# VHH binders against Putative cysteine-rich repeat secretory protein 14 (CRRSP14), part 30

Target 1, 255 residues: Putative cysteine-rich repeat secretory protein 14 (CRRSP14), of Arabidopsis thaliana (Mouse-ear cress) (q9ljw1)
Amino acid sequence: LNMNNPYLYHKCSANQGEYKLGSLYKKSLDSGIQQLSKDNEVFRGGFVYMDHTDPNGTLRVYITFQCRGDIYGSHCRSCFATARAELFKRCPRDKAAIIWYDQCFLEFSSISTGGKINYDDNICIDTARARPNAKTHTGDDSVLEFLRLFENLTNIAVTKRNNFVKDVEKPALYAAGEKRFGNKKIYVMVQCTHDLTPRACVECVNHNVRQFQDCYEDKPVGLKKGARVLGRSCNFRFERYPFVNAKTSPNYLKF
Key: E = the ipSAE of ESMFold2; O = the ipSAE of OpenDDE; V2 = 0.75 times the mean of E and O plus 0.25 times the DockQ between their complexes.

## First folded at step 24 (VHH; framework vhh_7aqx_2)

Design ee3 (from cc1 with R100E; at its last look DockQ between E and O 0.01; V2 from the best seeds 0.00; counts 0 for: pae O 13.6 > 2, placed apart)
Fold by ESMFold2, look of step 24:
Structure ee3 (fold): chain B 255 residues (1-255), chain A 124 residues (1-124)
Amino acid sequence: as target 1 above (255 residues)
Amino acid sequence: QVQLQESGGGLVQAGGSLRLSCTTSGFTFSYYAMSWFRQAPGEEREFVGAISWSGENTDYADSVKGRFTISRDNAKNTFYLQMNSLKTEDTAVYYCAADESYYFWYESSRYDYWGQGTQVTVSS
């Protein structure tokens, strides 16, 4: 399987304004990012939400980092290093920004985002690797089975603990799997940021599936095309080829 | 024309049981997630429970877990709420709601189709 970590997208948020060179905001942001970079538990667990403040407690920055649910350890740390370097290059003075890579995302904000769904920064991406007959549509039964795949993954993400981690009660908020449709397979993943409640994760993923339908006029999307929706709070993806490591995906499903 | 109609409400003693039905028409029932909400006077409409379009997944408000059971019968286009061990706090108007979703919503604002409501009154 090709586990390359390409850049996907970024946003420099105009909503929160800019910071000045040498400002307290920039110093606090740099301090928080540096603290994150040294925290081995972040890269072992694949998630952090950091509420970071300057020494006087007067200015707060909020930093979120999450690796894709099958990515841990050195691959997660490597994705962070790449995301950190590129995020500041692409958004050099914005108070809020986010960058997505295939294996992780990194976000900072001047406004508290912990435990809250962000509905405003979702991005639809369809795959360019469609087969020659990509315009061929399938029948209604295959569409319903495709929707059941998303339903099954959503349920697993919000009800099942990470089966690789002992003594954690919280659901993984991640699920990936594959299903054979005729002589072909489809591969699917859903993930929420780990600071959401299970019910907020449902709301986020359900919203993103609806937004996905609105992004493409040839709806519903059949089994021949891949796509993904990137979001600050949740994302999903499906492809006609494997894109997660099944061995390291919690609760991976074959159905 | 899309129609949702609740039935089965009424007066019941605390500890008793009641079964609500939501009969639907004007859409393909098997494509829709269904939820029950309730509203007491002066309160906001609150989530009671939901069932996915496929019937395979349900969830309930913490206050009703273990006492209420949701089911659906796609052949009859009907969605049910079985309420057992009723408490006076369960007194409310109960609404069924529907949305074309592969799952269900917890937020009432996400549902486009609503029934007229049926009163459930639980007496001491």
Scores: ipSAE 0.595, ipTM 0.847, lowest interface PAE 1.8, mean pLDDT 84
Fold by OpenDDE, look of step 24:
Structure ee3 (fold): chain B 255 residues (1-255), chain A 124 residues (1-124)
Amino acid sequence: as target 1 above (255 residues)
Amino acid sequence: QVQLQESGGGLVQAGGSLRLSCTTSGFTFSYYAMSWFRQAPGEEREFVGAISWSGENTDYADSVKGRFTISRDNAKNTFYLQMNSLKTEDTAVYYCAADESYYFWYESSRYDYWGQGTQVTVSS
């Protein structure tokens, strides 16, 4: 398993404007981030959505942090630290931004993002050779099997609890596993943010999975080596190699 | 069979410019994302810049943004790195990498093929 935490993508949202150095917004943002850094439960659970209000109660900053479902404790904290540093470096004055690492993502916003699904911010990553003139076929058996696999995985994610988190009875909103397709094995993962309901999670993942081909129309799913869709509210990934720690992954299944 | 060959490296004074080329053979170049990585002595290999198969998408490391420009010529099976305003900290072995993917990767481990590298030395 790759123990590294590679950078994946970031987005600075210009639509919410910029703040000035020393501004109340920046102070509030820093305060919220600092608060998160001190919250050990966040790193144990691997998720937080916070509505942070400035001391005057006039400004609110919304911060979301999530670790991959198999990442906990010190590793999750480490990812947060890295994400924090890079996000502010890459988006130094933006009121809204998000950064993805392999093991976590961090987002802040001046408007509430909790429970909301924004597909426009999805990022697609594909490990497949480009075929500019290629067309996908929705009736391809490999595509159907792919969709069924993720459907099953998603169902598990929204029905089974995370046994690695104490005193939390709600669904893990995470699942991973492996499945053999012919002579090859694929490894798969789905994850939603915990501000989503199970229903919303299913909707989010299904949307992303089905729309995945719209990201890369040059190859059928069955011909792709691997890919992922990164979203604020949900993500999925498949590879030809193991990419999660099965020992620390809740709901790891061999299909 | 598959070959990536870097060229254009050398010694240059700070503030100078170099243009690196990566000539490829043995695979369908136009279907591959291409990237430049570099490795300084005692340091880890780091991402420099990349371009998608179509050339529509590019990205650069923060340390080289505004100074380096990448491009590709699919007709020549060649990938380029224009380096301007070179700094001493740009001194490294520069590697060309190719991956059979739509998008490029920031992770070196994801690339299928690598060149042997070309030395770039920037003197003060």
Scores: ipSAE 0.000, ipTM 0.237, lowest interface PAE 13.6, mean pLDDT 87
ESMFold2 (binder alone), look of step 24: mean pLDDT 84; pTM 0.857

Design ee4 (from cc1 with R100K; at its last look DockQ between E and O 0.06; V2 from the best seeds 0.00; counts 0 for: pae O 8.9 > 2, placed apart)
Fold by OpenDDE, look of step 24:
Structure ee4 (fold): chain B 255 residues (1-255), chain A 124 residues (1-124)
Amino acid sequence: as target 1 above (255 residues)
Amino acid sequence: QVQLQESGGGLVQAGGSLRLSCTTSGFTFSYYAMSWFRQAPGEEREFVGAISWSGENTDYADSVKGRFTISRDNAKNTFYLQMNSLKTEDTAVYYCAADKSYYFWYESSRYDYWGQGTQVTVSS
């Protein structure tokens, strides 16, 4: 498996405004990012949501970082470094921004985003071509089976712990697997941020799978090409080829 | 432009029932988690119940479980609290709240929008 880490997308949020050069916000943000970079546990676990305060303890910056569920250690750290560098280049003065890579995402905000599921910033990446206003085929048995697959995968994600991370009793909020539909094999993945409850994770993934159907080919599953929906709080992806490292992936299932 | 308006409150005898409504406008209701909070005189605002955007998930405070039921009608942009078997301790101002999250919060500070509240008084 080729474990490339391609850039996927970024968003510079305008609704929170911009900071000035030399501002306390920038100093706080830099301080928070620096602190994160030194926290080895973050890269071992693959997730952090932190509310970093300025030196005076009055200004808070909220930083979220997560690696894909099969990415740990040095690879996770590498993704962070890449994401950090690129995010600041692309959003140099924005108080809020998020960037997605294949293996991780990084977000910072002047307001708390922890636990919140905001779908406004979601994006869909279709491996083939986006299908806006495509007719849904919810009555098709293969489509139902596809939805059931994600339902099952999500259930696993919210009930099974991550055996690769010690001393964590919480669900992994990640699952991946593969299933054959006719003569086609589909590889799937779901992941939520660890600031979500299991129920929130289920809601998030279900929403993304169902509400963003227009962004990927809505055909019988055997004809579907790969796609992914990226969100701050949850992601899902399906492909016709393996895209996660099954050996380092918790909860990898062959359905 | 965002508005949440509670209605249905009033005076009721213990053991009685009330149905509160929260009518919303100015935002996409179906994309918001909704909750009810209440505040009794001299007490802190407390969580009563909530419902996710889809209506698939609900939860209630222990004090109202089995007596109160929450629902929503996305077509009407309206959020409901059915209160049965009311007790004197249920007397409070009831507030509806909305958060731009598909899942609800137990903490009042997390919610984006609030109604003005409606008084519910339960007499002995």
Scores: ipSAE 0.014, ipTM 0.267, lowest interface PAE 8.9, mean pLDDT 88
Fold by ESMFold2, look of step 24:
Order: structure tokens, then sequence, then C-alpha cells
Structure ee4 (fold): chain B 255 residues (1-255), chain A 124 residues (1-124)
């Protein structure tokens, strides 16, 4: 498909060291990524955590891929293909790296990342500043309403099943929706990686909402027009325009 | 100064009920998530249950779900734990905790403010 996948950010982790071209680490990493690329179940479900070992031993690589909760199938695969190509160009020799796109992220690491909250690789992007002449603020003191909305989204993400997946009672760990604030509307999303328990998802989202308040709010002015927090374990976003597909979003809400 | 004070603890027979209260002052009660934790001798503090700042969301430890109910009274700045069908394993010191957040935490280290604790003892 001829699809665009907007790049957002990447990190090449220096704290796990580098690998050499032709090393066993690189061969195991390439093998794991190739195995992932052939696994249609990953792109149908939108998530994988792979604990990959080279054929001959204990040399391990950990690979995580997740699509945004409204993205499945060929769109998810397209995002993986883009992320795969760019991650190695941007981080050619690091043992650990992560890249975020609007519709997915891809991560690899030499140490286990599955089921754990990553507090270290989170960043906030003030999307209101992405436009040259846009004001960064709403002009409203609406942060309290935003926090009430995220309370509701968090509860839905960790209690409601994915309403597009039958006979599975695990919570979706994703919620999206829209709400009118006065004469203006905002669009919101929260997502945790599927390897977290519901309670770990709450912990991750709570942490990021608190830690990045200065990124999405300017006191005393109020809520900015848009921002997103990217993380390995959870992410959230709000904007003044739709950015998820409501028809493919589990449990999409109009408040 | 922020103050949290538990009351209502005591000795009760298994199968009985107790109601714990946590009276608060020194902050705007409706802006805070509130939680109950308990600690038996030689153990770490254990999550019992919590309620979000708005009161709309609650959660409980699996060991107490269906038996314990958390509520809040904003007019009295008071947070409650109703404990029914008590078991001997519920014996512990019970603490109330508060944090200024839109949701609540399961991990005790996240809470900034704590009460002094009230003893609950459940006899066989």
Amino acid sequence: as target 1 above (255 residues)
Amino acid sequence: QVQLQESGGGLVQAGGSLRLSCTTSGFTFSYYAMSWFRQAPGEEREFVGAISWSGENTDYADSVKGRFTISRDNAKNTFYLQMNSLKTEDTAVYYCAADKSYYFWYESSRYDYWGQGTQVTVSS
C-alpha cells in the first residue's frame, strides 16, 4: 500500500552499549526482526513482545512492537515496515533503541522490557508548537476538565474489553474519545502496551500525566491546544482535531 | 498543615463489621485521590482499596473485594472504609493515604500524605 507513517521521535540508548557489524548480537537482532516481519498474528493483533534467542545459545534480544489501538492489519504492517527501515538508519549500532511513529512504535533492547513500566524513555511533544503561527494555549483554564476526562479514559482502558475482539475478557488497555469544552472540542487517547497488567497501566498513565503537566499546561493560562506523551509502556494524546479512527477504536467515547 | 487521622478500629469477631473513618484537613479534599492500606506484623503495607478524586472510580484488593466498600463525604472531609464479613487475615493496622492526582495509586510509595494508623483485630 502507498501509506504515509508520520515520524515522531527516536532514542538510541547509550546505556546498553554498541554492537559491531557482523556480531552475534546484530545477527540475532536481524533474525528477530525478520521473524516479526513474517508473523501475521502480530499485525492482526497489533502487539508483540519477543524474547528472541539466537539459534545456538543464550544471546538474547528483546523486541517490542505495538500499533496504536485503532490500527490493525495492513496499516499496522505498513507502520512496522517504515519503523524497521528508519530505526536502523537512525540507531545503527546501539544495542537498544526505540522509534515512534504516529501509528506505532518499535523497540529493541539487550535487557528484558516485557511486563515492566519504563519510566525513563518517556517524552512529551507539545503539538500546538508544531504549527508556526499557532498559539500554544486554548485561552481557557480547562486543565481540571482534561484531568477528569483522563480519569474516565483510564477507567475504561483498564476495565473494558476490546469490543472488536470476541470472547476475550482482557481489558483493551486503550481508550479514545472526544469531549466538548465550552464551544470547543478536544480529541483524546490513552494506550498502554499489552504486556502490562491493568494496574500497571494505571500506574504508568498516572505517572506520565503528573510528570509532564508542564508540557501540556501553561499556568496560569491553561491547557495547551495539543500534546502527546510518548512512552514504551504507555502514551496519551490530545488535540483539537480527530487523530484516531473512531470506527476502529475499541470503546470510543463521546462525553 | 496536611492532617489525616484514622478512627474506628478495634476488636471484632470473625464475620463481623467495622467502619473506619479518615478525617482530613489542610488540603482541598475533593482534589485528592484517597486510599486505604494495611500492614500486618512483619509485612509491607498492602493496598486495600482506593477512590479517585472525583469519587467516580474505585478499586479494591482481590482479598477484600465484595466485603469492603470505600466512600467519601466531601462536606465532612472524611473518607470511609466499611468492612463487612471480616476474617482473621484482615487483622492489621489500617492507614489512610492521600495524593493530589486525578486517579489513584496501587503502590504505597506514591502517596505523599499518611495517617497514623488504626488497629483492626479480628478474633476467631
Scores: ipSAE 0.393, ipTM 0.758, lowest interface PAE 3.4, mean pLDDT 85
ESMFold2 (binder alone), look of step 24: mean pLDDT 86; pTM 0.874

Design ee5 (from cc1 with S109A; at its last look DockQ between E and O 0.05; V2 from the best seeds 0.00; counts 0 for: pae O 9.1 > 2, grease 25.7 > 24.2, placed apart)
Fold by ESMFold2, look of step 24:
Structure ee5 (fold): chain B 255 residues (1-255), chain A 124 residues (1-124)
Amino acid sequence: as target 1 above (255 residues)
Amino acid sequence: QVQLQESGGGLVQAGGSLRLSCTTSGFTFSYYAMSWFRQAPGEEREFVGAISWSGENTDYADSVKGRFTISRDNAKNTFYLQMNSLKTEDTAVYYCAADRSYYFWYESARYDYWGQGTQVTVSS
């Protein structure tokens, strides 16, 4: 349903330095991005971690791309094309950068990032302006209902294979679902990057749900209208409206 | 004051069973994820298994999966480890741990509250 792909956020990392246009680093980065853009398996699976080097093996660039777990094929490719163009406009000379769109993220780095939890490059965005008629406080234990659904989705993400792919036993590291809450529903999605083990995914999600508690809780008590945590290693989102395609979401849950 | 106390340890023959309990006080038990860890002499504490705050989800170390079962009784503020088909390699001091979080952790450094431990010795 919500197939539009708005820009969400980006970070340009100053701590890995800059490159010049036309440099060997830029050529290696462009070569890796070009190789990724031609790889249909990436867009069929929705994830790649690429350890790429220049022809002489002297510079390495690490590229990560992931689509949201309900986005495949041409929609995933379209998100990649949008993300690559905008990332280079916003971070034109940084050796490391990341950009998030609603349907994907793209990252590059001069330092290996594969299989590692990134604890530093995470941000939470609450949905203060997402719903014209949303209330700011529910007063009906909605935080506990969110956390129960979130826990169940996390468990499904790290234990259940992708039910659209046979012969792959690795868990999907993605789950989405909905839970009835009085006369309304809460919609939740959780995803880890596919280079993580199931246990690392749980660790990442646990870290972020605790670290960003103030972002998704409405003080004095309650759940905000919606929020999302963007990360290189894991992300989650809740809203009071559907935001993923349930038909293409592996292991979609209804409570 | 927050307290965790393990009990039920002892000497058992290989292939036997033991049930450990962890009695808690000084916090609302149902708001905490709970875990069992164990430590043999000269080794780091290792994860044995955990149960989420809601009690609906558990996970276990591969070395104990299928043999050990974790449960919790919120009315008694007690958290259990049922250990079946014990092996000599299960010999260790067993600790219960808690963290004020909705989810469990695999690494021991994440837990703020620990019991004193109970010795489990499995003889051949």
Scores: ipSAE 0.088, ipTM 0.572, lowest interface PAE 6.7, mean pLDDT 84
Fold by OpenDDE, look of step 24:
Structure ee5 (fold): chain B 255 residues (1-255), chain A 124 residues (1-124)
Amino acid sequence: as target 1 above (255 residues)
Amino acid sequence: QVQLQESGGGLVQAGGSLRLSCTTSGFTFSYYAMSWFRQAPGEEREFVGAISWSGENTDYADSVKGRFTISRDNAKNTFYLQMNSLKTEDTAVYYCAADRSYYFWYESARYDYWGQGTQVTVSS
């Protein structure tokens, strides 16, 4: 498996405004990012949501970082480094921004995002081409089977712990696998941020999966070659080829 | 231009029933969990109940369990609180709130949008 880490998408949020050069916000943000970079547990676990306060304890910056469920240690750290560099380059003065890579995402905000499921900012990516704002509705058997697959996958994600991370009894909020649909095999993945409860994760993924039809005008969901929906709180992906490391995936199933 | 408007409040005798409505606009209602809070005079705002975006899941404060029921109509962008077997201690201003999450947060500070509130008075 080729474990490349391509850039996927970024968003600079204008609604929170911009910080000034030399501002306390920037200093706090930098401080928080530095703190994160030194936290080895973050890269071992693959997730952090932190509220970093300024020295006075009045200004808070909220930082979220998560690696894909099969990505740990040095690879996770590497993704962070890449994400950090690019996010600040692409959103140099924004108080809020998020960037997605194939193997991780990084977000910072002046407002708490923990537990927030911002469906409006979901990004749909087709393997061939993204077609946002398109709507296709179908209830054929292939779609239903597709939905059932993700339901099962999500169930695993919210009930099974991550056996690669010791001393954590919480569900992994991640699952991946493969299933044959007719003469084709699909590879699937679901993941939620660890600030979500299991129920929240289920809700998030279900929403995104169901709304996925609104992303594209072409083939029904189950007949697409591959796609993903990226969100702050959860994402899912399916492809016709393996895209996760099954050996390092905590919940990898062959359906 | 986000709006949450509560209605249905008023004076009712103990043991009576009221149905509160929260009509919303300016945001995608079906994307939000909806909650009811209440605040009595001199008391802190407290969680009453919530319903998930899909309507499939609900949660209630212990003090209202079995008496209050929450529902929503996504087609009408409206959120409801059916209050039965009302008690004098249920007297408060009732607020509806919206949140882009499924946490059913008990902390009011976590919610994105709030209504102005509607007064509910339960007399003995």
Scores: ipSAE 0.007, ipTM 0.281, lowest interface PAE 9.1, mean pLDDT 87
ESMFold2 (binder alone), look of step 24: mean pLDDT 86; pTM 0.877

Design ee6 (from cc1 with A61E; at its last look DockQ between E and O 0.80; V2 from the best seeds 0.00; counts 0 for: pae O 7.3 > 2)
Fold by OpenDDE, look of step 24:
Structure ee6 (fold): chain B 255 residues (1-255), chain A 124 residues (1-124)
Amino acid sequence: as target 1 above (255 residues)
Amino acid sequence: QVQLQESGGGLVQAGGSLRLSCTTSGFTFSYYAMSWFRQAPGEEREFVGAISWSGENTDYEDSVKGRFTISRDNAKNTFYLQMNSLKTEDTAVYYCAADRSYYFWYESSRYDYWGQGTQVTVSS
């Protein structure tokens, strides 16, 4: 498995305005990011949502960082470093921005985003073109089977713990797996941010699945080689090839 | 035309049982998660329970857990709510709703289709 970390997408949010050079906001943001970079627990757990107060105690910046469910430790830290550098480069002076890599995403905001699902920043990404005349996936049955797979995967994500983190009782909000469809395999993944409840996670994933249908003109999912929907609060992905490290992935199942 | 029709409601004494049915037409039933909602007089509409499109997953509000059971028959395009050990506080208009997802939504505003509702009255 090639564990590269490609850039996927970023969004600079203009609705929150821009900060001035040398502003208190920038100082607070830098301080928060610096604090995050020193927090080893974040990279062990793979997630943080923090409200960082400026040195004067008056201004808050909200920072969210998450690694893919199979990415921990040094790899997670590396993704953070990359995301941080690129986000500030791509969104200079924006008070809010988000960047996605294959292995993590980083967001900062001047308003609280914790526990909130913002679908406006969702993006759809095709891995490959739809297979015209896919002989192996015919009709409604293949679609239903695909949906069943995601249903099961989501259920696992919101009910099973993450054995790679200290918190034993908390659902992982992550699951991945594989299933054979005829002579082919599909690899799937779902993940939510840990600021969501299990219920909210289910809702978020469902929404993204719905959006996926809209993004691709209601083309049958089974005809696609692979795709993903990215959001701040959740994402899902399917491919015809392995794309997660099964050894470091909590809740990896062979269906 | 899309139709959702509830049936099975009525008057029952506390401790009794009722079975509600929701018969659907005009859409691919097997593609939708189905949910029951209820609205008591003077109260907001609240989630009662739901079942995934496949029937493999269900969820219930805490107040009805252990008493209510949801099921579906995709061959009959019908959705069910078995209500046991009914209480006076279960009195409400019960609505069935459909959402095009493999799982269900908990917010009423997200559902695609709704029934007209059926009255359930539980007397002391």
Scores: ipSAE 0.015, ipTM 0.314, lowest interface PAE 7.3, mean pLDDT 86
Fold by ESMFold2, look of step 24:
Structure ee6 (fold): chain B 255 residues (1-255), chain A 124 residues (1-124)
Amino acid sequence: as target 1 above (255 residues)
Amino acid sequence: QVQLQESGGGLVQAGGSLRLSCTTSGFTFSYYAMSWFRQAPGEEREFVGAISWSGENTDYEDSVKGRFTISRDNAKNTFYLQMNSLKTEDTAVYYCAADRSYYFWYESSRYDYWGQGTQVTVSS
């Protein structure tokens, strides 16, 4: 199917143990996922955190789904369907797992995750790298301008409301845009899960930017041609080409 | 050795103003986000306000917003807190904190470097 929605990564968490196929845990997980799939409000808003339990209240499963901030409606539903099928195929017996696609992620857990920053389940993915001078580091002018861009993008994400939605006071927790650096143009995006406070979103993005630097020791942010940090609680991405729909991105910016 | 030193604390009457300074050494100031925290006796250390590494973004705890202003002078390696319209509830030891990050943290546990603190006492 031509969705232009590539698989990015997944993680099956060993720390929460395994379930048996046909078990009450699996039945409760399937029930929660099915309930989510039928909820039209999830795909209109592009986010859900579900605290789901079996009928007897003996097992809890926590399910999170979020579409990229420019993806709504049927495109969001399609991403969920793809993520659902592949997550269980790739993590068939784990009590906790997450899968990322270009346009969404789906996560389940036996431990409550709502409203909390997950600092541990992050992955650095680069698209291509420049091969800078071996002594290049944070002091370079181009690196400092790149750092200013992410600072500004994060501030917009946590202060500006979604300009496509009425009567919502909360900031969008999403920002995307583009900026010219000399003769190059860079496209950028940041997004937090919608259950975070604005301040938690700031801390999550700050952590992800630092982790990007740590993933590539001796290579400061801004030297790559494109990369992203995927996380359960927030993600950021930059590329030398457009990768979000500017017309459906809330508060899209040309810096 | 990294050092942060607060100055400018003292006794001020309610409604008055006070300016705190945080002088820094032992690191490249312009690569660090800076924050002010305060702690009253028997209380936990609480966020007051912060400024990003670039100086272009600030945030403040709601109770001080509109009354306090944070700024930085990268040429002087100094970070400031201007406190206006002081209230007795602002009485606390004020701490300067730093971390090598691009944006600031709200949680005190994220900061590796702290000053010794300066006492601010606001009398009615």
Scores: ipSAE 0.361, ipTM 0.734, lowest interface PAE 3.6, mean pLDDT 83
ESMFold2 (binder alone), look of step 24: mean pLDDT 86; pTM 0.874

